# VH-VL binders against Probable septum site-determining protein MinC (minC): the designs that were tried, part 4

Target 1, 220 residues: Probable septum site-determining protein MinC (minC), of Prochlorococcus marinus subsp. pastoris (q7v2x8)
Amino acid sequence: MKLILRGIANEFIKSFSFKNFEIDQNFFDKLITKEAPAAANLITENEKINSYELAKLKLILEKHFIKLSNIYSNNRETVLSGKSLKINSTFLKIKDLENQLPLDPSYLKKDILHKGTVRSGDRISSNGDLFIIGDVNPGAIISANNNVYVWGKLFGIAFAGKNGNKNASVASLYLNPLQLRICEIVAIGPKEKPKGQHPEIAILEDNKIIIKPYFLNQNL
Short names: E, the ipSAE of ESMFold2; O, the ipSAE of OpenDDE; V2, 0.75 times the mean of E and O plus 0.25 times the DockQ between their complexes.

## First folded at step 2 (VH-VL)

Design C5 (from C1 with heavy chain G56D R100L Y101G D102Y F103S W104S S105G G106W; framework fv_cosibelimab; at its last look DockQ between E and O 0.04; V2 from the best seeds 0.00; counts 0 for: pae O 7.6 > 2, placed apart)
Fold by ESMFold2, look of step 3:
Structure C5 (fold): chain C 220 residues (1-220), chain A 121 residues (1-121), chain B 112 residues (1-112)
Amino acid sequence: as target 1 above (220 residues)
Amino acid sequence: EVQLVQSGAEVKKPGSSVKVSCKASGGTFSSYAISWVRQAPGQGLEWMGGIIPIFDTANYAQKFQGRVTITADESTSTAYMELSSLRSEDTAVYYCARDLGYSSGWYFDYWGQGTLVTVSS
Amino acid sequence: NFMLTQPHSVSESPGKTVTISCTRSSGSIASNYVQWYQQRPGSAPTTVIYEDNQRPSGVPDRFSGSIDSSSNSASLTISGLKTEDEADYYCQSYDSSNQGYVFGGGTKLTVL
């Protein structure tokens, strides 16, 4: 079984069995900080799960302030069990489960505001602008369909305009990334150490990534 | 403090039914999963089934499917187990137990005192 | 889908160490957590080990649990045996395939 956790700051995918189901409370705390309710979609492949078992999982998630919003399964009994608990439950063939991310559309926020450090191994993906209040550590990956703004130090990988928006930009208080990508153009480091402690913005000009000083009152 | 208090001992004839109660206190009844486990004289423990009262959903061991009914009354914080078509092999102590976990959640952490049911012909 | 097999009885002297085994008949012992319950004569069971190797509050450190994947078994180990440890001990796990709980047959521990 796979549990897909959704919020305005981060996606989290957990594969689990009945033995090792553990909720990462720190991920949930990030969702609360962004004031969005935590939600989860359950994906099951070939697993026959009765209503008692689903009810127990639902209770465990609720104790951690997570709403089980959707169940997607190729097992008809599992789908019926979910419906008996008044959980939105959908039958999908294995092909559709493997190739589809069963997102809850009501939680697909366009813009994301993230408060806190983005740590090594974390990924944050926005369907609009991405705003980070904090640092982006080496080994972190942040991305957005539009602009990326880091009110802090950017050391990881940043990808703006991932849906083809060539007017997208990456800005930070200290711009020192391992890799920058705007649309299909990649700038691969190392970059010279920042010569000052001032905000910078990366944009596309003539199919090249150009880094310029960024002022707080600068408008797009 | 979680406490499970069961109804008193019963003597039954073969072919009849018995209904054992389990009243829970200490904590929110909606966070309980209540299981029933029996133990014949000189024998081991045997899981019969369980219920999650807030969702009114029950699960039964295959051996007891069709003979056991497990229900709950949230207003009184009480779970019930009814075993029908009694036979001498059903003579046992019947325990209720809380099946609660915040992580993984698949074990019994509190037990009732047990209810002796004797089936004599 | 699976059975948990325990020895019928074990015995050992006070102060010594005993190990009670719990062997899973099919599938991996590591697939589901194993619990251990103590039952003294005339009393309801109580939990001494949960989630393979965790002790509830109030259970002495001399109780420990372990998993051995090579023998497909769980073990309850009681060190520094005391006369109060004389009881029946049951292992338990959840069977995801049959959607129910499985208990071992029980082991009578005698402290002589």
Scores: ipSAE 0.244, ipTM 0.696, lowest interface PAE 5.2, mean pLDDT 81
Fold by OpenDDE, look of step 3:
Structure C5 (fold): chain C 220 residues (1-220), chain A 121 residues (1-121), chain B 112 residues (1-112)
Amino acid sequence: as target 1 above (220 residues)
Amino acid sequence: EVQLVQSGAEVKKPGSSVKVSCKASGGTFSSYAISWVRQAPGQGLEWMGGIIPIFDTANYAQKFQGRVTITADESTSTAYMELSSLRSEDTAVYYCARDLGYSSGWYFDYWGQGTLVTVSS
Amino acid sequence: NFMLTQPHSVSESPGKTVTISCTRSSGSIASNYVQWYQQRPGSAPTTVIYEDNQRPSGVPDRFSGSIDSSSNSASLTISGLKTEDEADYYCQSYDSSNQGYVFGGGTKLTVL
């Protein structure tokens, strides 16, 4: 099984493997990090874990100010055990468990600044915020774990909150996307948008994507 | 609509065994846990044990360990509870209940209508 | 192992609000979900609250659940009490130590 430590902003901090819930000094040492993790995800493959074992883990993590936030497992009993402890637990097939693993640190760039037009067929993805200086043409796909900023016209597909951040947003000087996605919510842009250009931001409200004018704080 | 339909009332002698059935319909069976809960006359609810059919693994309350056997037949979507060495104090209404698992916590969302088991000499 | 303790009975007039407590003897009440079941005379129990404060479909919003860590108890609150609410109410949780379900002793609610 693998424990994925994350920070307060759900950023990846560290992952490590352990077996048989052998909680020894080595386990504790692995929990200690300069980044002060706030949450942990447990990923188990072919592991049957009972509620008692999970409870123990949960308590240990809590003592270290780490919340056991999610359990991903291909074992149904493990998922049930997690649920019994008020832990978000998801049954996944083995092939899907890998998707819950942190990406290689080389891919963990938090923020991406892209200058230039994103053309049809292009795909840009950020593990943090994505800032585009330019237009995003139809047929282009841009995505970010957090926020998407387009300092231009957005006509393509934008996906913010890839990691489930419900506070993620998509903002653009001219927001007319073919499709917007924030977390799991998808919205299709209107067929006809007024010709007037002003900055707009798309956010989640009540599990719906809403678009509103984006005003800068004039007191800055 | 999910329904749990239990077998009919039983009258048993002390020392004998009783087997109560619980047939589930209107939903999936194997992905849920089926628990058995009894209630003696004028008393509260008491959990006896449960089974997750897909795993064919049952858990039992310590009080009933060695005396109760819970089984499930996935092909018929039926759970069974067998209680042996019956005593007068085993006189109760026995309920089966479905426990949501994967998407929800440990709670019973549907209940059978109950089966009265009377143990008398 | 822990027990859940409920008052034996509570009574209140129609239209009023009643609260039924469920106290856990050991461990944190917040460690496991608490459920509440309603049982009318001669009937099987039905779920009115699950996962501390969630209502199943069909359960009116007059029913609510809460957790109080300071008192290590859960509470079922019924507002706008109706005659039909007269029933026995049971709290339930899960004991991780023995992997078993635990019921409270039940509370008889009488609507005056």
Scores: ipSAE 0.014, ipTM 0.549, lowest interface PAE 7.6, mean pLDDT 87
Fold by ESMFold2-Fast, scan of step 2:
Structure C5 (fold): chain C 220 residues (1-220), chain A 121 residues (1-121), chain B 112 residues (1-112)
Amino acid sequence: as target 1 above (220 residues)
Amino acid sequence: EVQLVQSGAEVKKPGSSVKVSCKASGGTFSSYAISWVRQAPGQGLEWMGGIIPIFDTANYAQKFQGRVTITADESTSTAYMELSSLRSEDTAVYYCARDLGYSSGWYFDYWGQGTLVTVSS
Amino acid sequence: NFMLTQPHSVSESPGKTVTISCTRSSGSIASNYVQWYQQRPGSAPTTVIYEDNQRPSGVPDRFSGSIDSSSNSASLTISGLKTEDEADYYCQSYDSSNQGYVFGGGTKLTVL
């Protein structure tokens, strides 16, 4: 099954997959608490979901100002469960369910370019890459489904690879964040902090975040 | 002023579970890591695990892996530590402590007052 | 993984200087920052030294920290010893390999 989020403020769509409700709840909270209020569509194939499970999902979404707007399923019992909760629920054959998924996933990987300082209290989230021209202050939070690039100093919180992209990176002219995460891994900061503005990149290798120079300069 | 306030003392039976809370006030809860450290009577400090609320990512000391679960609720600025399959040797004062994270050198700047958990015979 | 070893107890007279050591069993003591916490009976710990040698606001200059790579140890030094310095002292470092905090066993300081 997939949960499609439709952002109100950011005009974006995200796709999520579920395995069980405890893991789905934690996974969902990690992604949703970082977003503006939105609507969600649930797409399931042959999965049987009862009204209790759907009510739990509905409550989790509502705690984050997200409305479970539509259910599309090839399981008639799941559709009935949705209707019992006053959720627009539609029975669709498997081939028709594919039409409810985003038609062009590349269109939905929306990159953001932000010019200026990201100040304490500011939060910027991208469904694609995020590029900041400016400094990110300690109270700021920046995040991206893919890469985070800061053409300036990073002192705030950075989260790259939010949607499971293990090839995501965080790069900055001065990499000294308050918190840094790539995919599921939280960075362990080096003891020696950067002593000047030298480009560095943080990448995920073998379940560890490695920090290295971003460019190799061949000046002799 | 930053303050961490923990829930009250608990008395539990062997085999049961205990869940201790730690409510943060002052400053930004989500931006800091919250760790749990215990101290058995007359013994030293022992790190159990921690969580970074903004990432909802918890990690645990090997000794407690499988028995401890640490969670956070950003809406109430509260972190929780649940320890299951309690034994008499789990009798201890449990502390929550705040860490600034990556940029701070991984140290605890504020500590809760502690919660005594007694596991009865 | 590694252990941090402290003496069980130390004692000294008021006005004198005392040093408490914290020795790392494997890997360099300099690989990670070392912190020192003071704990008085019935109280939660408080930080007296962080990042090897830094003092939090409100901690007297009498408290200082140092790293000695040759003995693979960190030291907390308290000069001009006062009776209110009586407490248990714990060193703490970070284990990057296991992503966790490591505490020393603690040292009971008695002011004679």
Scores: ipSAE 0.335, ipTM 0.663, lowest interface PAE 3.7, mean pLDDT 81
ESMFold2 (binder alone), look of step 3: mean pLDDT 90; pTM 0.920

Design C6 (framework fv_cosibelimab; at its last look DockQ between E and O 0.11; V2 from the best seeds 0.00; counts 0 for: pae E 19.6 > 2, placed apart)
Fold by ESMFold2-Fast, scan of step 2:
Structure C6 (fold): chain C 220 residues (1-220), chain A 124 residues (1-124), chain B 112 residues (1-112)
Amino acid sequence: as target 1 above (220 residues)
Amino acid sequence: EVQLVQSGAEVKKPGSSVKVSCKASGGTFSSYAISWVRQAPGQGLEWMGGIIPIFGTANYAQKFQGRVTITADESTSTAYMELSSLRSEDTAVYYCARDSPYYDYIWGSYFDYWGQGTLVTVSS
Amino acid sequence: NFMLTQPHSVSESPGKTVTISCTRSSGSIASNYVQWYQQRPGSAPTTVIYEDNQRPSGVPDRFSGSIDSSSNSASLTISGLKTEDEADYYCQSYDSSNQGYVFGGGTKLTVL
């Protein structure tokens, strides 16, 4: 069985069995990097878990500020146990359980934090915000449904607001992309090359991509 | 210091019911499960069931299903075990025990603190 | 569902080593943790080993636990045997299929 742990920007999968699950306060403290409730989904195949066993799991998770939100199981008794504890619980055949636990962990993340250079030929895509600590080289492609933030130099291609968010922005310490796109609007290279290494932000104003300096009091 | 203090000895007739109490002190009652374990004279230990007080969720051994009821009162930090339809074979010392530690392993926890035991004698 | 089987009694002289076995009747002994409790006459049990081989604070290091998958058994070993070790010893595990705790029948340890 698996536990999908969801925080603000982090999603983690913990595989376990009746003997193999142990809780380390340090592990859960690292998982919860911000002071906000996290949620968990329990996915189990044929394991039969009664309401008492499930209540123990719920108690441990709640002690670490994690809410057990959903249960997906191929065992009908486990589903009944979840419902008895007022947890949203769904019976799924084993084939369908895989759909609740994507194989690619990046698919579970709404926001992505990437540390390191994004090299020519690399691509990174986020379903939320994308934050990069490093440079994005020519030939790299980065994209996000919301904002793109590059704590480094941006020379590659950047797309923000992929799903129609016209309030999305692209910001970088040195904004000199090969191509910049916000929603449907495309700009090929900035009209002005950055005069030096200072933060700039690209936004949509009047259906045009406008690049301007970004000041500290206008937090990214 | 965690301490579990049980109610005093009981003498009951066959067919009656008995309710034994277990009061917890020194620890967080709501953060642990409380189990009940009995021991007939000269015999071994037998698990009857347990409860997680904060959720009111109980679990019972199959042998006792239908005639044992385990409850908890968080306001008094007290767990209760009621056994109905008493038989002479129910003569035993009944122990409450804390089912811990949850923070290490969720399932298969050990009993870290025990009550002093309550002798229940069923005789006609 | 399974049973845990212990010898009814064991005896040994002071200073020697004694081993008490706990055999699981079905399923692997390694599937669930095994605990060991000591019970002196007139007293409630106390834990001497938890989670197969861990000792609670205050339990002497001459008490140790082990798991042997080949015999499907857990063992409690007491070295440097002392007269105060005379007691009944119970193993205990959890039955995931029956969803409850299982105790062994208990072993009376006599020192002399």
Scores: ipSAE 0.449, ipTM 0.781, lowest interface PAE 2.2, mean pLDDT 82
Fold by ESMFold2, look of step 3:
Structure C6 (fold): chain C 220 residues (1-220), chain A 124 residues (1-124), chain B 112 residues (1-112)
Amino acid sequence: as target 1 above (220 residues)
Amino acid sequence: EVQLVQSGAEVKKPGSSVKVSCKASGGTFSSYAISWVRQAPGQGLEWMGGIIPIFGTANYAQKFQGRVTITADESTSTAYMELSSLRSEDTAVYYCARDSPYYDYIWGSYFDYWGQGTLVTVSS
Amino acid sequence: NFMLTQPHSVSESPGKTVTISCTRSSGSIASNYVQWYQQRPGSAPTTVIYEDNQRPSGVPDRFSGSIDSSSNSASLTISGLKTEDEADYYCQSYDSSNQGYVFGGGTKLTVL
């Protein structure tokens, strides 16, 4: 999900992304701006958000004198929840949601490159591809709207294509996850540890997650 | 300081209805969700539903859909839960509870204040 | 919808450590915050842990909460067990699919 903050003349001020509807002090810090925003638009995809959650957001924005003006979502229940709060709410397909983003490049950052080990209890989420240079420990959760790449050992939970992208993949140098998700399909990790030390990739094929060596046909 | 004061104990016959009140004081009423939770004798806690008074929208647990009505009156800072078609199995203590403010900018994130409970006994 | 399963009872001696589990039946335990409530006989519940591992003001630091994704469970840990800790304990989380709150079945803690 993205919250786009705008001024009185509808000029872009800033935006920020958040994964679940969990509001904390970091979220409040993002509302602080020199250019005192007047309005906000919420853009969501593949998220079912109820009226309690939206009312919570609406109230905190109003405390900061910001009107939650529009909700754009590809989830019909989220649109209905917004309408129940008398917020202008529009159903848009994923392709059309991108047209609601302002041109300012600072809000367009989708991909994440993370250097280092992702520790037990940590979570990293990307709005695009997620690249990890390091290991992902058993208690860690990594996710992406698109692909997940782990240059290291993947022991934790990996979730690719979380916005509905069925072409998403999970690849690592040592693919031994506790749980692997691609879109809505879940697979529990292999019964045995990988015997070879070759890169592997997980993809959806016929509504099943298959794991295969990452192998390219050789060309001269 | 927020306080939730509930109406007194009720004894009801099967097939009747009961309406329990929950009067809030010491804080803003309209902006905080009020939930209803019941506990049958010797049993655990069971969420029934809740309401955000400023929006008037109630949400109900599936088990109680069609039998429970939750409302709020902003002028008296009072939430109500009405349970109809009472059965002996509805004998329980009924609690109202408020979501707590998580940070200064959040209307609530957990049940931080509970009413004292209202015993409703359904007997023949 | 999902269920939160707790052991029916646990017991330990004063000064020892007890852990109460709360296992989620479907979906990830990490998807929504877990709260823990203490209920003494004849009283309304009170919060001892919120947002997985946070303590409200007035709750002793010997109470702690944690999440274990591998077992899909949350845990309430009480160290330095005292006789006043004898109570029923409930975990609670939000079920986004049914847009409602779910409580665990409760755990009776007996201090021996």
Scores: ipSAE 0.000, ipTM 0.397, lowest interface PAE 19.6, mean pLDDT 80
Fold by OpenDDE, look of step 3:
Structure C6 (fold): chain C 220 residues (1-220), chain A 124 residues (1-124), chain B 112 residues (1-112)
Amino acid sequence: as target 1 above (220 residues)
Amino acid sequence: EVQLVQSGAEVKKPGSSVKVSCKASGGTFSSYAISWVRQAPGQGLEWMGGIIPIFGTANYAQKFQGRVTITADESTSTAYMELSSLRSEDTAVYYCARDSPYYDYIWGSYFDYWGQGTLVTVSS
Amino acid sequence: NFMLTQPHSVSESPGKTVTISCTRSSGSIASNYVQWYQQRPGSAPTTVIYEDNQRPSGVPDRFSGSIDSSSNSASLTISGLKTEDEADYYCQSYDSSNQGYVFGGGTKLTVL
């Protein structure tokens, strides 16, 4: 297990590993820092942690004025334990845990930036805006509570405005989705679209999805 | 290997209640949703409800709301489904099923393991 | 609320390819994952496809799943049909509005 300490501005302070939830002086010493951490993220790999153990950790951290803010684990029970304690908890595959150390919890960010191709079968969802730098292949599904931006070619399925935001949009450098959804409105694109098109944006107008060229506002 | 073992067949009178058990072994229990799905003779699968043992709260299909109670005992790794006010139409095989452990979406996953089924016959 | 509609039955000869459709009545079929379960006579269901197109361990690669947004349907395709594939097949998804699972009506596959 790894604990990542962060400051009040969510800046990284330090991280350290520990094997179990036995609290000893060594553990406490590791918590001591000049930077006065305010939050901690717990990362666990192949660790089953129950709610009692997490509660203990939470309490210990709180006594040191550290909030256990996030739990990342590849163990579902651990994640659920965290959720039961009202701790933001996220299930991640091992590869994602390993590649994200120290975890910059992009998964917890309201807005998500994804770099790379979204392949068939992949699903990416954001609780805010979703930014994709890359292509979204057919069979891929991307969604966001707010706007979807694809800095590439969008061939898959895009869903914007999951929370009913009628102002949500889907924009891409090349917009050729299998399906667009904005809120409850669905549009299906043509099977064939010419290549070499300019950036386009899909928006709701009069409860219909319309697609138009995407021009940046000069005053933004 | 995870196994779900259900209680034996039941024969009940109309108006009575039946409680079927589903014991999980070979894996963890508390963090996996256990759902109950029934199948009337010659009919399809019908989801009744489910529970995540660690939370203790169950979700129910609207059709069975108020008549079905799903519970779980973490100490014995056993889930229960109690159906009251039994009718002849409740004659079915009742299955327990466990959700997949590989998704953070607590509900809405797939059933990776199934119990062997429990036949409940309601007849006068 | 939505329903999942399947054909009641499909038949095909051994060695051939069969496709079973599962159409969602409302909302996008892509909004939630679709699963497929196989149920042989006298047996409990078993998962053959999860998350639209993933195969559990032990399921032959003859089984595949797909999503078609244009028809708002999911499909189970079985290639190289074998006699042991004769079973009922059910699609399943999750209805977030009701916080419950929805099954299709099932499709009886007969291997001729």
Scores: ipSAE 0.000, ipTM 0.500, lowest interface PAE 11.7, mean pLDDT 87
ESMFold2 (binder alone), look of step 3: mean pLDDT 89; pTM 0.903

Design C7 (framework fv_cosibelimab)
Fold by ESMFold2-Fast, scan of step 2:
Structure C7 (fold): chain C 220 residues (1-220), chain A 123 residues (1-123), chain B 112 residues (1-112)
Amino acid sequence: as target 1 above (220 residues)
Amino acid sequence: EVQLVQSGAEVKKPGSSVKVSCKASGGTFSSYAISWVRQAPGQGLEWMGGIIPIFGTANYAQKFQGRVTITADESTSTAYMELSSLRSEDTAVYYCARVDEYYGSGSWYFDLWGQGTLVTVSS
Amino acid sequence: NFMLTQPHSVSESPGKTVTISCTRSSGSIASNYVQWYQQRPGSAPTTVIYEDNQRPSGVPDRFSGSIDSSSNSASLTISGLKTEDEADYYCQSYDSSNQGYVFGGGTKLTVL
């Protein structure tokens, strides 16, 4: 059986049994954040899982702000168990179950750390956070499902929260992008900044991109 | 610290029903499962069934299907076990027990037990 | 469906080591976790071992659990026996096909 997480990045626990099925706190700390809504799909082959067991799994996922959205199984009793809990549950043959899995191994990476200049024509995309140690030149495009951090100058195009995370941010030591996007909201940066270089962070507030000094980060 | 506090001892006649309660004191049981386990005098432990209170999802041992009903009231953090058509063989101490938060293992061990409720079935 | 079989009683002297077995009648003992509970007269059971070999907080190191696939059994081992260890011990596992918990018949441990 496999548990596929959505909303932040497409990550999954590969091949586990009932005895060795663990939803380890360290796993959640790395892959799931409170900032983004998350959903999970459960894929089982021949395993029989009753509604009581599914209810327990649903509880632990909900404690981490994850919705158990779909169950795909080649076991009809497991499908009935899911339906009894009002979880969208579908019986599939084993061949079709494999088609529910993401095929590109690159989706397994959540966060990306890139060292070096991102040059004109380069594209870097992350399914989690993106951290750049270097400058992002005009004509470069960087994107992340969550946050974009540039320890350097940002002159290119940056896109944070590309999967709908409204709490995503873009931060840089010198924030002067050609275009900035957070979720669906777009802002065009000026080609020249007022004198004085200091770190800034762009966030989405009241459906607008707001830029403020990076040193200020309050819990309120 | 959470404790499971059960209702007091009962004496019942054959053919009647009994309803035992189990209240989480000092906390709630919304994130836990509650099971019922009985023990006849001088005998071993026997699982009857359990419930996940927040979903109202119950599961019963085959032996007790049709005679036992397990319910929960999340607002009062209280689980109930009702056993009908009582017979002398149902004389036992009835325990409620909390299942740990570990999921998917299939082990579901009992990490906290109530004090037990003696139900005596006699004519 | 399966049964868990324990010896009805075991006895040993203070300071010695005792082992209580729990044998699964069908299917592998390793297919599901095994727990061990201690019950003293007039008291509710308490957990001494969970998930085959783990100890809850407050349970002394002298209690240990193990699984032996060759005999299809789990074992509870108590070293340095003390008088307060005298109790009934129950193993417990989960039956996925029956969708429920299975307890062993219990073992009465007598110390001296």
Scores: ipSAE 0.000, ipTM 0.452, lowest interface PAE 14.8, mean pLDDT 78

